# VHH binders against RNA-binding protein 12B-A (Rbm12b1): the designs that were tried, part 1

Every score and structure here is a prediction.

Target 1, 77 residues: RNA-binding protein 12B-A (Rbm12b1), of Mus musculus (Mouse) (q80yr9r283to359)
Amino acid sequence: FYVHLKNLSLNTNKRDLRNLFRDTDLTNDQIKFVYKDERRTRYAFVMFKNQKDYNTALGLHKTVLQYRPVLIDPVSR
Positions, changes and structure headers below are counted from each chain's first letter, unless a header gives other numbers; antibody chains aren't numbered by Kabat.
ipSAE, averaged over its two directions, is called F for ESMFold2-Fast, E for ESMFold2 and O for OpenDDE. V2 adds 0.75 times the mean of E and O to 0.25 times the DockQ between the complexes of E and O.
[cut] marks letters that were taken out.
Atom coordinates printed by the task and the answers are left out, and those that the model quotes come from them; centres of patches stay.

## First folded at step 12 (VHH; from s2 with T28K T50D T106E)

Design t3
Fold by OpenDDE, look of step 14:
Formats: C-alpha cells, structure tokens, sequence
Structure t3 (fold): chain B 77 residues (1-77), chain A 120 residues (1-120)
C-alpha cells in the first residue's frame, strides 16, 4: 500500500512524516523522498504495511505540516 | 554513476567497538539522506540507522539505539557508523544506502557491504 505525498516543505524530514502518521506503524525505511537533479523535491512516497494504516494515511489528506497542507494520494502499484 | 563503498568491518569480541565508513561518489552527497542497513545470515535486510542530508536528524533501530551512532562528513562524501558495545546479534553484512529518486521506490542504491562479526 503506497501513498504519494505532495507539497511537502523542503525541510520536512522522515521524523516529521512519522509524526504526521503517528497513528500508523511506520518506520523510516518505508519513506522515500523524491529527488530530481540532485535536489530533494516536495514529493515523497510512503509504503504502509496494512490496509488500516493506509486508510489512516489517506484520511490525513491536506493536514498542514510545516505551514503546508500535505497532499496524500493513493498509488497504484 | 552512483558508488557506495563500505569499509571498517571485521571480527571483534562482544563489547568491543567498530567504526564503519561509507565512501560515496557519483552524486551530490550533501543533498541526500543516507542510511545503514544490515543483513544477518538467514534474515532479511533491516534498517540500522539513517541520517538526514545535513546530519541534523538521525534515527536508529531499537536494537542499536544507545550503542550505534550514525554521522556524516559532507566535505568528505563519507558516512560513518560508530558501533559500540557490540553484541553477537549485531553480526551481519552492513550496507550503505542512498535514498531513492523519482522512479526509485523499487530501486535503491547500495554498496557491496562490509562484514561485521561479533563472536567470543
């Protein structure tokens, strides 16, 4: 179960994301920041291990993190 | 091309220390979060520690918390893992890893690994 995070602050770190998804079982190896041209972008992918956590994550769509609403989209693999 | 070369592994007795190094090249090292993984015989590869691009944020597996310290020197394109109070269960091949890029969820960059053996 994968989600695509968009509109992240460039200062957002994995700990911040884990805090955002604190009600899920999430470890840092389940978080992948997206890089382009050797710079971190405002995008990330997060893999959840179960449907419950996945749904919890989707429910946090547009939660404000570091002054930006985090867009959370489902990803089809 | 991305290259990650681990070093510093070896055979030590329990309670001893090792310091691993990862020499990175082929990419702007200072822009990327980095991590250490390990794989013990018969087990899956697991995250040991990760560090943000600036070194300001670190994270550790519960099994190594308080004993291991991850750090980096961006001026040298090198990441380190200070391993103290080593235990037999720390025996594994330790891998340096670079975070994935745009298409890279299924494609991570890894080094060849360095063997760490903790044995009496």
Amino acid sequence: as target 1 above (77 residues)
Amino acid sequence: QVQLVESGGGVVQPGRSLRLSCAASGFKFSSYDMSWYRQAPGKQRELVADISYSGGDTNYADSVKGRFTISRDNSKNTMYLQMNSLKPEDTAVYYCAKDSEISGWEFDYWGQGTQVTVSS
Scores: ipSAE 0.543, ipTM 0.817, lowest interface PAE 1.0, mean pLDDT 92
Fold by ESMFold2, fold request of step 19:
Structure t3 (fold): chain B 77 residues (1-77), chain A 120 residues (1-120)
Amino acid sequence: as target 1 above (77 residues)
Amino acid sequence: QVQLVESGGGVVQPGRSLRLSCAASGFKFSSYDMSWYRQAPGKQRELVADISYSGGDTNYADSVKGRFTISRDNSKNTMYLQMNSLKPEDTAVYYCAKDSEISGWEFDYWGQGTQVTVSS
């Protein structure tokens, strides 16, 4: 169960994402930032271990994080 | 291309300390979050600690909180793990890992890891 995070602040770290998804069982090894030319982009992927956490995460679509609404879309592997 | 070399392991008595080093090359070290993993025989590898690209944010597995400290020196392309108050359950091969990019969800472990054995 993967989600695609978009519109992230370039300053967002994995602790910020764990706090956003605090109602899920999420560890840092489930979070991967997207890079281009070895620089951070505003995208990330998060893998959830079960459908409950995945559905919880999708429900947070457009939640404001660091003054930006985070876009959260489902992804198939 | 990416190369990570762990060092500093050894055999120590319970309650002692070790300091692990991870020398990195072949990528822009200062752009990436870094991690330490460990794997005991017959066990799945587990995340021990991770550190943000700047060093400003650290995270630890509950089993090592208060005993282990992760750090990095971006000018030397090196990450460290200070392991205090070692216990027999800390016995494992320790691997450093670069945070993966979108093309992979597994960390590339470069070299063979460093063995830490805590035994009387």
Scores: ipSAE 0.213, ipTM 0.642, lowest interface PAE 3.9, mean pLDDT 85
Fold by OpenDDE, fold request of step 19:
Structure t3 (fold): chain B 77 residues (1-77), chain A 120 residues (1-120)
Amino acid sequence: as target 1 above (77 residues)
Amino acid sequence: QVQLVESGGGVVQPGRSLRLSCAASGFKFSSYDMSWYRQAPGKQRELVADISYSGGDTNYADSVKGRFTISRDNSKNTMYLQMNSLKPEDTAVYYCAKDSEISGWEFDYWGQGTQVTVSS
């Protein structure tokens, strides 16, 4: 169960994301930041272990994190 | 080409310390979060510790929290793992991992690993 995070602050770290998704079972190895040209982008992917957490994450769409609304899109695989 | 070379492993008695190093090359080291993983025989790979690109954020597995310290020196393109109070259950091959540049979910890059054996 994957989500695509968009519009992240460039200073967002994995702890920040774990705090955002605090009601889920999330560890750092489930979070992947997207890099381009050896720079952090405003994108990340998060893998959830179950559908409940996945749904919880989707429900947090547009939650403001570090002054930016985080866009959370479902990823099909 | 991305290269990660682990070193510092060895055989030690319980309670002793080891310091692992990961020498990175072939990419802008300071831009990437880095991690240490380990894999014991017959077990799955598990995250040991991770560190943000700047070193300002660190995280540890519960099993090593308070005993291990992850750090990095971006000027030397090197990441470290200070392992104190080692236990037999810490025996594993330890891998340095780099976040991949992904457009979707991809595996991290790994080094060849360094063996850590804790035995009396």
Scores: ipSAE 0.550, ipTM 0.815, lowest interface PAE 0.9, mean pLDDT 92
Fold by ESMFold2, fold request of step 19:
Structure t3 (fold): chain B 77 residues (1-77), chain A 120 residues (1-120)
Amino acid sequence: as target 1 above (77 residues)
Amino acid sequence: QVQLVESGGGVVQPGRSLRLSCAASGFKFSSYDMSWYRQAPGKQRELVADISYSGGDTNYADSVKGRFTISRDNSKNTMYLQMNSLKPEDTAVYYCAKDSEISGWEFDYWGQGTQVTVSS
């Protein structure tokens, strides 16, 4: 159960994402930032261990984090 | 070619300290978050601590919080784990890990590991 996070601030850290998803059981090993040419991008992936947490996360689509709405989309592969 | 080499393990008595080092090469160390994991005999590998690319944000497993301190020196391409007040439960092989990009979670970059044994 993966979601794709888009439009993140380049300063977003894993603690910010745990706080965003505070109603789920999320640890830092479930969070991976996307890099291009060894530089952070505005993308990340989060793995959820169950359907309930995954659905909770999708419901937070467009929540503002650090002045930017976070886009949260499902991932099939 | 990413290479991570752990060192600093050993056999110590309970209550003593060890400092682990992770020497990194083959990538831009200062760009990536880094982690320490451990695996005890017969148990699954668990996240012990992680540290952001700049060193400004750290996180710890509850079982080590207050006893272990993760740090990094980006000028030396090295990450450290200071382990104080060691307990027999801390006995494990300790691995450093580089965070990987998504679509490949199953192949995080790992070192060979360093053995830490805490026994009376």
Scores: ipSAE 0.186, ipTM 0.617, lowest interface PAE 4.4, mean pLDDT 85
Fold by OpenDDE, look of step 12:
Structure t3 (fold): chain B 77 residues (1-77), chain A 120 residues (1-120)
Amino acid sequence: as target 1 above (77 residues)
Amino acid sequence: QVQLVESGGGVVQPGRSLRLSCAASGFKFSSYDMSWYRQAPGKQRELVADISYSGGDTNYADSVKGRFTISRDNSKNTMYLQMNSLKPEDTAVYYCAKDSEISGWEFDYWGQGTQVTVSS
Protein backbone atom coordinates (compact mmCIF):
# COMPACT_ATOMS: atom_id res chain seq x y z
CA PHE B 1 0.00 0.00 0.00
CA TYR B 2 1.61 3.21 -1.21
CA VAL B 3 0.76 6.88 -0.92
CA HIS B 4 2.28 9.83 -2.72
CA LEU B 5 2.92 12.87 -0.58
CA LYS B 6 2.92 16.27 -2.25
CA ASN B 7 3.53 19.86 -1.23
CA LEU B 8 5.94 19.00 1.57
CA SER B 9 8.23 21.58 3.05
CA LEU B 10 11.78 21.17 1.85
CA ASN B 11 12.78 20.94 5.51
CA THR B 12 10.44 18.05 6.26
CA ASN B 13 12.28 15.03 7.58
CA LYS B 14 11.27 11.42 8.14
CA ARG B 15 10.61 12.08 11.82
CA ASP B 16 8.12 14.78 10.88
CA LEU B 17 6.30 12.35 8.62
CA ARG B 18 6.26 9.64 11.27
CA ASN B 19 4.71 12.19 13.61
CA LEU B 20 2.11 13.06 10.99
CA PHE B 21 1.23 9.38 10.65
CA ARG B 22 1.65 8.66 14.36
CA ASP B 23 -1.47 6.49 14.46
CA THR B 24 0.13 4.06 12.01
CA ASP B 25 3.00 1.58 12.22
CA LEU B 26 5.66 3.40 10.24
CA THR B 27 9.46 3.08 10.18
CA ASN B 28 12.02 5.15 8.30
CA ASP B 29 12.67 2.50 5.64
CA GLN B 30 9.02 2.89 4.60
CA ILE B 31 9.58 6.52 3.65
CA LYS B 32 11.31 7.67 0.46
CA PHE B 33 11.90 11.29 -0.39
CA VAL B 34 12.04 12.23 -4.06
CA TYR B 35 15.09 13.99 -5.44
CA LYS B 36 15.50 15.61 -8.84
CA ASP B 37 18.44 17.39 -10.40
CA GLU B 38 20.41 16.97 -7.19
CA ARG B 39 17.77 18.75 -5.15
CA ARG B 40 15.25 17.65 -2.58
CA THR B 41 11.73 17.91 -3.97
CA ARG B 42 8.42 18.46 -2.18
CA TYR B 43 7.41 14.87 -2.88
CA ALA B 44 7.74 11.60 -1.01
CA PHE B 45 6.42 8.07 -1.12
CA VAL B 46 5.29 6.13 1.92
CA MET B 47 4.60 2.41 2.06
CA PHE B 48 2.13 1.12 4.63
CA LYS B 49 2.06 -2.50 5.73
CA ASN B 50 -1.72 -2.89 5.96
CA GLN B 51 -5.02 -1.51 4.68
CA LYS B 52 -5.95 0.10 7.98
CA ASP B 53 -2.84 2.28 8.15
CA TYR B 54 -3.18 3.08 4.47
CA ASN B 55 -6.74 4.32 5.01
CA THR B 56 -5.62 6.29 8.06
CA ALA B 57 -2.97 7.99 5.94
CA LEU B 58 -5.43 8.89 3.18
CA GLY B 59 -7.69 10.42 5.81
CA LEU B 60 -4.95 12.89 6.72
CA HIS B 61 -5.12 14.54 3.31
CA LYS B 62 -4.53 18.31 3.49
CA THR B 63 -3.25 18.20 7.04
CA VAL B 64 -1.03 21.20 7.59
CA LEU B 65 2.61 20.29 8.19
CA GLN B 66 5.16 23.04 8.65
CA TYR B 67 2.74 25.64 7.28
CA ARG B 68 1.89 23.60 4.17
CA PRO B 69 -1.14 21.38 3.56
CA VAL B 70 0.14 17.90 2.73
CA LEU B 71 -1.52 16.34 -0.28
CA ILE B 72 -1.86 12.58 0.05
CA ASP B 73 -2.74 10.54 -3.04
CA PRO B 74 -3.19 6.79 -3.41
CA VAL B 75 -0.61 5.04 -5.57
CA SER B 76 -0.67 1.72 -7.37
CA ARG B 77 2.74 0.11 -7.59
CA GLN A 1 29.14 9.04 -12.10
CA VAL A 2 27.98 8.49 -8.54
CA GLN A 3 30.48 6.68 -6.35
CA LEU A 4 30.24 5.53 -2.73
CA VAL A 5 33.28 3.95 -1.11
CA GLU A 6 33.07 2.42 2.36
CA SER A 7 36.08 1.88 4.62
CA GLY A 8 36.97 1.19 8.22
CA GLY A 9 35.68 -2.34 8.56
CA GLY A 10 37.63 -5.14 10.20
CA VAL A 11 37.72 -7.91 12.75
CA VAL A 12 37.23 -6.97 16.40
CA GLN A 13 36.35 -8.61 19.70
CA PRO A 14 33.00 -7.97 21.41
CA GLY A 15 32.83 -4.67 23.28
CA ARG A 16 35.31 -2.98 20.93
CA SER A 17 34.68 -0.06 18.60
CA LEU A 18 34.98 0.64 14.87
CA ARG A 19 34.50 3.75 12.81
CA LEU A 20 33.22 3.38 9.28
CA SER A 21 33.58 6.02 6.61
CA CYS A 22 31.78 6.55 3.33
CA ALA A 23 33.48 8.73 0.75
CA ALA A 24 30.99 10.12 -1.73
CA SER A 25 31.63 11.62 -5.17
CA GLY A 26 29.88 12.31 -8.44
CA PHE A 27 26.93 14.16 -6.90
CA LYS A 28 26.11 17.09 -4.62
CA PHE A 29 26.57 15.26 -1.34
CA SER A 30 25.09 18.01 0.84
CA SER A 31 21.74 17.79 -0.95
CA TYR A 32 20.95 14.18 -0.10
CA ASP A 33 19.89 12.23 2.93
CA MET A 34 22.20 9.25 3.44
CA SER A 35 21.92 5.87 5.13
CA TRP A 36 23.90 2.95 6.44
CA TYR A 37 22.62 -0.55 5.77
CA ARG A 38 24.02 -3.93 6.74
CA GLN A 39 23.58 -7.49 5.54
CA ALA A 40 24.53 -10.52 7.58
CA PRO A 41 25.04 -13.94 5.97
CA GLY A 42 21.73 -15.56 5.11
CA LYS A 43 19.74 -12.48 6.17
CA GLN A 44 18.10 -9.61 4.35
CA ARG A 45 19.71 -6.21 4.14
CA GLU A 46 18.46 -3.97 6.93
CA LEU A 47 18.56 -0.27 7.71
CA VAL A 48 21.05 0.63 10.44
CA ALA A 49 20.90 4.41 10.53
CA ASP A 50 20.02 7.41 8.41
CA ILE A 51 20.94 11.07 8.46
CA SER A 52 19.34 14.10 6.85
CA TYR A 53 21.15 16.13 4.22
CA SER A 54 22.14 18.79 6.74
CA GLY A 55 22.96 16.34 9.51
CA GLY A 56 20.30 17.85 11.73
CA ASP A 57 18.22 14.70 11.97
CA THR A 58 19.47 11.20 12.74
CA ASN A 59 17.63 7.92 13.22
CA TYR A 60 18.68 4.44 14.27
CA ALA A 61 17.46 0.88 14.24
CA ASP A 62 16.42 -0.28 17.71
CA SER A 63 19.18 -2.88 17.72
CA VAL A 64 21.92 -0.23 17.53
CA LYS A 65 20.43 2.67 19.50
CA GLY A 66 22.78 3.95 22.16
CA ARG A 67 25.74 2.17 20.57
CA PHE A 68 26.03 3.56 17.04
CA THR A 69 26.29 7.18 15.93
CA ILE A 70 25.81 8.38 12.37
CA SER A 71 27.32 11.67 11.29
CA ARG A 72 28.50 13.51 8.22
CA ASP A 73 30.91 16.19 7.09
CA ASN A 74 29.50 17.84 4.02
CA SER A 75 32.71 19.80 3.47
CA LYS A 76 34.52 16.49 3.01
CA ASN A 77 31.72 14.62 1.22
CA THR A 78 32.00 11.94 3.88
CA MET A 79 29.55 10.08 6.12
CA TYR A 80 30.57 8.18 9.23
CA LEU A 81 29.28 5.43 11.47
CA GLN A 82 30.79 5.22 14.93
CA MET A 83 30.12 1.75 16.28
CA ASN A 84 30.69 1.22 20.00
CA SER A 85 30.07 -1.77 22.23
CA LEU A 86 30.07 -4.08 19.24
CA LYS A 87 28.33 -7.46 19.48
CA PRO A 88 28.62 -10.65 17.43
CA GLU A 89 25.14 -9.86 16.06
CA ASP A 90 26.62 -6.76 14.42
CA THR A 91 28.71 -8.94 12.09
CA ALA A 92 27.73 -8.03 8.53
CA VAL A 93 28.72 -6.21 5.38
CA TYR A 94 27.94 -2.54 5.91
CA TYR A 95 26.78 -0.47 2.95
CA CYS A 96 26.62 3.24 2.34
CA ALA A 97 23.42 4.28 0.56
CA LYS A 98 22.31 7.44 -1.18
CA ASP A 99 18.71 8.13 -0.19
CA SER A 100 17.53 9.49 -3.50
CA GLU A 101 14.92 8.41 -6.00
CA ILE A 102 12.82 10.14 -8.64
CA SER A 103 11.01 6.96 -9.67
CA GLY A 104 10.69 3.59 -8.03
CA TRP A 105 11.30 2.64 -4.41
CA GLU A 106 14.91 1.48 -3.97
CA PHE A 107 17.95 3.62 -3.32
CA ASP A 108 19.69 4.88 -6.43
CA TYR A 109 23.19 3.83 -5.42
CA TRP A 110 25.05 1.62 -2.98
CA GLY A 111 28.69 1.21 -2.16
CA GLN A 112 30.52 -2.09 -2.45
CA GLY A 113 30.35 -2.50 1.31
CA THR A 114 32.87 -3.04 4.08
CA GLN A 115 33.05 -6.20 6.19
CA VAL A 116 32.61 -5.93 9.94
CA THR A 117 33.29 -9.06 11.96
CA VAL A 118 32.74 -9.23 15.70
CA SER A 119 34.01 -12.44 17.29
CA SER A 120 35.82 -13.69 20.38
Scores: ipSAE 0.496, ipTM 0.797, lowest interface PAE 1.1, mean pLDDT 92
Fold by ESMFold2, look of step 14:
Structure t3 (fold): chain B 77 residues (1-77), chain A 120 residues (1-120)
Amino acid sequence: as target 1 above (77 residues)
Amino acid sequence: QVQLVESGGGVVQPGRSLRLSCAASGFKFSSYDMSWYRQAPGKQRELVADISYSGGDTNYADSVKGRFTISRDNSKNTMYLQMNSLKPEDTAVYYCAKDSEISGWEFDYWGQGTQVTVSS
């Protein structure tokens, strides 16, 4: 169960994302930032271990993190 | 070519300290979060500590919190693990790991590992 995070601040770290998703059992190894030319982008992917946590995460769509609303989309790839 | 080389392991008595180093090359070290993992024989590899790209955010497994300190020197492309108050249960091969891009989710970069043995 993967979600695509968009519109992240470039300063966002994995601790910030764990705090955002604090109602889930998220650990850092479930979080991958997206890079372009070895530079952080405003995108990340998060893997959730179960449907409950995945649904909880999708419900946080547009929550403000570091002055930016985080866009959270399901991944179907 | 991404290369991670761990060093600093050894055989020590309980209560002693070791400092592990991870020398990184072949990528922009300062752009990536880094981690230490360990694996004892017959057990799954487990996360020990991780550190953000800037060094400003660290995270530790409960079993090592207060005893181990992760750090990095981006000017030297090196990550460190200071291991104090070592216990026999810390015996394992220790690996440094580079956080991978999404395209490499199943292909995280790992070093060859350095053995840490804590025994009397």
Scores: ipSAE 0.230, ipTM 0.656, lowest interface PAE 3.6, mean pLDDT 86
Fold by OpenDDE, fold request of step 19:
Structure t3 (fold): chain B 77 residues (1-77), chain A 120 residues (1-120)
Amino acid sequence: as target 1 above (77 residues)
Amino acid sequence: QVQLVESGGGVVQPGRSLRLSCAASGFKFSSYDMSWYRQAPGKQRELVADISYSGGDTNYADSVKGRFTISRDNSKNTMYLQMNSLKPEDTAVYYCAKDSEISGWEFDYWGQGTQVTVSS
């Protein structure tokens, strides 16, 4: 179960994302930041272990993190 | 091309310490989060510790919390893993890892690894 995170602050770290998804079972190896041209982008992917956590994550769409609403899209993989 | 070279492994008795190093080249090191993984014989590779690109965020597996310390020197393109109070359960090949690019979720870059053996 994958989600695509968009509109992240460039200062967002994995701990911030774990805090955002605190009601899920999430470890750092489940989080991947997206890089382009050797720079961090505002995108990340998160893999959840089960449907419940996945749904919880989707429900957090547009939650503000570091002054930016986080866009959370479902990914079919 | 991306290159990661681990060093510092060896054979030690329980309770001793080791310091691993990862020399990175072929990419802008300071832009990327980095990680240490380990793989014991017959087991899956597991995350040991990770560190953000700036070093401002560090995280550890529960099994190594309080004993291991991850750090990095971006001016030297090097990442470190200080391992204290080593246990036999820490025996594994330790790998330095770089996050993948935008095109790859499934693959991260790893070095060839360095063997750490803890035994009495």
Scores: ipSAE 0.549, ipTM 0.814, lowest interface PAE 0.9, mean pLDDT 92
Fold by ESMFold2, fold request of step 19:
Structure t3 (fold): chain B 77 residues (1-77), chain A 120 residues (1-120)
Amino acid sequence: as target 1 above (77 residues)
Amino acid sequence: QVQLVESGGGVVQPGRSLRLSCAASGFKFSSYDMSWYRQAPGKQRELVADISYSGGDTNYADSVKGRFTISRDNSKNTMYLQMNSLKPEDTAVYYCAKDSEISGWEFDYWGQGTQVTVSS
């Protein structure tokens, strides 16, 4: 169960994402930031271990994090 | 070519300390979060500690909190794990890892490992 996070602040760290998803069982090894030319992009992937946490995460779509609404989309992979 | 070389392992008595180093090359070290994992005989690898790309945020497994400290020096392309108050349960091969954007975890980059043995 993967979600694609979009529109992240470039300053977002894994602690910020754990706090956003605090109602799920999320650890840093489940979070991967996307890079281009060895620079952070505004994208990340998060793997959830179960359907409940995955659905919880999708429900946070457009929650503001560091002044930007985080877009949270399902991934079929 | 990403290279991660762990060093500093050894055999120590319980209660002693070791400091592990991870020398990184082949990528922009300061751009990436880094982690220490360990694998004890007959067990799966487990996350021990991780550190943000800037060094400003750290996280630890409950089993090592208060005893282990992760740090990094981006000017030296090196990550460290200070291991205090070592216990026999800490016996494992310790690996440093570079986080990547590829999900599924099988594409994370790993070093060869350094053995830490804690025994009387």
Scores: ipSAE 0.191, ipTM 0.621, lowest interface PAE 4.4, mean pLDDT 85

## First folded at step 14 (VHH; from t3 with E101I I102E)

Design v1
Fold by ESMFold2, fold request of step 19:
Structure v1 (fold): chain B 77 residues (1-77), chain A 120 residues (1-120)
Amino acid sequence: as target 1 above (77 residues)
Amino acid sequence: QVQLVESGGGVVQPGRSLRLSCAASGFKFSSYDMSWYRQAPGKQRELVADISYSGGDTNYADSVKGRFTISRDNSKNTMYLQMNSLKPEDTAVYYCAKDSIESGWEFDYWGQGTQVTVSS
């Protein structure tokens, strides 16, 4: 179960994402930031191990993180 | 091409220390978060530690917390794992990894690994 995170601050780190998803069982190996031309983009993918955590994460869509609403979309993969 | 080369493994007695190095080339090392993984025979590969691109944020598996220290030197394109108070349970092949997704391509890059054996 993957979600696509969009509109992230370029300063967002994995600890910030673990805190955002604190109601899930998330470890850093489940978080992958997306790069283009060796620079951070505002995108990341997060893998959840079960449906409950995945649904919890989707419910946080548009939560403000570092002054930006995080867009959280499902990904089929 | 991205290349990761681990070194510093060996055979040591319990309670001893080892320092692993990961030499990186073929990409802008200072842009990427990096990780150490390990895999014992017959077991799944597990995350040991990870470190942010700047070195300012580190994270550890519970089994190694307080004993292992991850660090990096971006001027030398090198990541390190200081392993203190080694236990037989730490016996594994250790891999460094570039944990990121490139736009247009999804790649995980791993080194060949370095063997750590902790035995009496």
Scores: ipSAE 0.245, ipTM 0.687, lowest interface PAE 3.6, mean pLDDT 87
Fold by ESMFold2, look of step 14:
Structure v1 (fold): chain B 77 residues (1-77), chain A 120 residues (1-120)
Amino acid sequence: as target 1 above (77 residues)
Amino acid sequence: QVQLVESGGGVVQPGRSLRLSCAASGFKFSSYDMSWYRQAPGKQRELVADISYSGGDTNYADSVKGRFTISRDNSKNTMYLQMNSLKPEDTAVYYCAKDSIESGWEFDYWGQGTQVTVSS
């Protein structure tokens, strides 16, 4: 169960995402930031281990993190 | 070409220390968060520690907090894991990883690993 995070602040770290998803059982190995040309982008992928946590994460779509609404979209695999 | 080479593993008695090194090449090391993982025989790979690109933010698995310290030297393209107060349950192959996604949706790059064995 993957979600695609968009519109992240470039200053967002994995601790910030764990706090955003604090109602889930999330560890840093489940979080991958996306890079282009060896520079951080505003995108990340997060893998959730079960449907409950995945649904919880999707429900946080547009939550403001560091002055930006985080866009959270499902990823088909 | 991304290359990660772990070293510093060995066989030690419980309570002793080891320092692992991860030499990185083929990418801009200072741009990326880095991680140490381990895999014991018959177990799934688990995250041990990770460190932000600048070294300013570190995170540890509960089983190693207070005993292990991750660090990096961006001028030498090297990451370290200082492992103190080693226990038999720390026995595993330890891998460094480039913790990122690039074009082509690759999730991680791994080294070949270094064996750590803690036994009496």
Scores: ipSAE 0.268, ipTM 0.695, lowest interface PAE 3.2, mean pLDDT 87
Fold by OpenDDE, fold request of step 19:
Structure v1 (fold): chain B 77 residues (1-77), chain A 120 residues (1-120)
Amino acid sequence: as target 1 above (77 residues)
Amino acid sequence: QVQLVESGGGVVQPGRSLRLSCAASGFKFSSYDMSWYRQAPGKQRELVADISYSGGDTNYADSVKGRFTISRDNSKNTMYLQMNSLKPEDTAVYYCAKDSIESGWEFDYWGQGTQVTVSS
């Protein structure tokens, strides 16, 4: 179960994301930031272990993190 | 090309210490989060510790908290793992990883690994 995170602050780290998804069972190996041309983008992917956590994550769409609403899109993989 | 080379592994008795190093090249090291993974025989590869690009954020698996310390020197393109109070359960091949996605989730860069064996 994957989600695509968009519009992240460039200062966002994995701990911040774990805090955002605190009601899920999330570890850092489930989080990957997206890079382009050796620069961090505002995108990340998160893999959740189960449907419940996945749904919880989707429900947090547009939650503000570091002054930016986090866009959370479902990914079919 | 991206290259990660681990070193510092060996055979030690329980309670001893080891310090692993990961030499990185072929990419802008200081821009990337980095991670240490390990894989024991017959087990899946698991995250041991990770560190943000600047070193300002570190995280550890529960099994190694208080014993292991991850660090990096961006001026040397090197990441370290100080392993104290080693246990037999820490026996594994330890891998250095560039913690990012550039060409899909399945695309990750790993070193060849360094063997750590803890036994009496």
Scores: ipSAE 0.567, ipTM 0.820, lowest interface PAE 0.9, mean pLDDT 92
Fold by OpenDDE, fold request of step 19:
Structure v1 (fold): chain B 77 residues (1-77), chain A 120 residues (1-120)
Amino acid sequence: as target 1 above (77 residues)
Amino acid sequence: QVQLVESGGGVVQPGRSLRLSCAASGFKFSSYDMSWYRQAPGKQRELVADISYSGGDTNYADSVKGRFTISRDNSKNTMYLQMNSLKPEDTAVYYCAKDSIESGWEFDYWGQGTQVTVSS
């Protein structure tokens, strides 16, 4: 179960994301930031271990994190 | 080409220490979060520790918290894992990982690993 995070602050770290998804069972190895040309982008992917957490994450769409609404899109794999 | 080379593994008795190193090349090391993973025989790979690109943020698995320390020297393109108070259950192949997605759904880049054996 994967979600695509968009519009992240460039200063957002994995701890920030774990805090955002605090009601889920999320560890750092489940979070990957997207890079382009060796620069971090405003995108990340998060893999949830179960559908419940996945749904919880989707429900947090547009939650403001570091002054930016985080866009959370489902990923079909 | 991305290369990660682990070193520093070995055979030690319980309670002893080891320091692992990961030499990185082929990418801008200082831009990427990095991680240590380990895999014991018959077990799944597990995250041991991770460190942010700047070294300012670290995280540890509960099983190693208080005993292991992850660090990095970006000027040397090297990441370290100081392992103290080693236990038999720490026996595993330890892998250095580049923590990023750059093309498609690319998984982390891994080194070939270094064997750590803790045995009396």
Scores: ipSAE 0.573, ipTM 0.821, lowest interface PAE 0.8, mean pLDDT 92
Fold by ESMFold2, fold request of step 19:
Structure v1 (fold): chain B 77 residues (1-77), chain A 120 residues (1-120)
Amino acid sequence: as target 1 above (77 residues)
Amino acid sequence: QVQLVESGGGVVQPGRSLRLSCAASGFKFSSYDMSWYRQAPGKQRELVADISYSGGDTNYADSVKGRFTISRDNSKNTMYLQMNSLKPEDTAVYYCAKDSIESGWEFDYWGQGTQVTVSS
């Protein structure tokens, strides 16, 4: 269960994302920031281990993180 | 071509220390968060510690907090894991990893690993 995070601040770190998703069981190995040309983009993927956490994460769509509403979209495999 | 080479493993007695090194090449090391993982025989690979690209933020598994210290030297393209007060439970192959996705690529990169064995 992957979600695609968009519109992140370039200063967002994995601790910020764990706090955003604090109602889920999230560890740093589940978080992957997206790079282009060896620079951070405003995108990341987060893998959730179960449907409940995945649905919880989707419910946080447009929550403001570091002055930007984070966009959270489902990704299916 | 991304290359990660772990070193510094060995056989030590409980209570002793080891310092692991991860030499990185083929990418801009200072742009990426880096991690140490370990895998004990018959166990799944687990995250041990991770460090932000600048070195300013670190995070540790509960089992190693207070004993292990992750660090990096971006001028030398090297990440370190200082492992103090080693216990038999720390016995594993230790891997460094570049935890990132490049332009939609989902693969992580890690080296061949370095064996750490803690026994009398």
Scores: ipSAE 0.271, ipTM 0.703, lowest interface PAE 3.3, mean pLDDT 87
Fold by OpenDDE, look of step 14:
Structure v1 (fold): chain B 77 residues (1-77), chain A 120 residues (1-120)
Amino acid sequence: as target 1 above (77 residues)
Amino acid sequence: QVQLVESGGGVVQPGRSLRLSCAASGFKFSSYDMSWYRQAPGKQRELVADISYSGGDTNYADSVKGRFTISRDNSKNTMYLQMNSLKPEDTAVYYCAKDSIESGWEFDYWGQGTQVTVSS
């Protein structure tokens, strides 16, 4: 189960995301920041291990993190 | 192409220290978060520690917190793992990893690994 995070602050780190998804079982290796042209972007992917956590994550759509609402989209693999 | 080469592994007694190094090339090292993983025999590969591109943020697995320190020298394109107070359960192949998501979901880049054996 994967979600696509958009509109992240460039200062957002994995700990921040884990805090955002604190009600899920999430470890750092399940979080992948997206890079482009050798620079980190405002995008990330997060893999959840179960449907419950995945749904919890989707429910946090537009939660404000570091002054930016985090857009959370489901990903089809 | 991305290359990661680990070194510094070895055989040590419990309580001793090791310092691993990861030499990186083929990408702008200073732009990417990096991490250390390890895989013990019969177990899945697990995250040990990660460090932000600037070195300003570090995270550790609970099992190594307080004993291991991840760091990096961007001027040398090298990441380190200082391993203190080593335990037998730290025995594993340790891998250097680079964040690899350029366009969509991709697998991480890994080095060949370096063996760490903690045994009395």
Scores: ipSAE 0.395, ipTM 0.768, lowest interface PAE 1.2, mean pLDDT 91

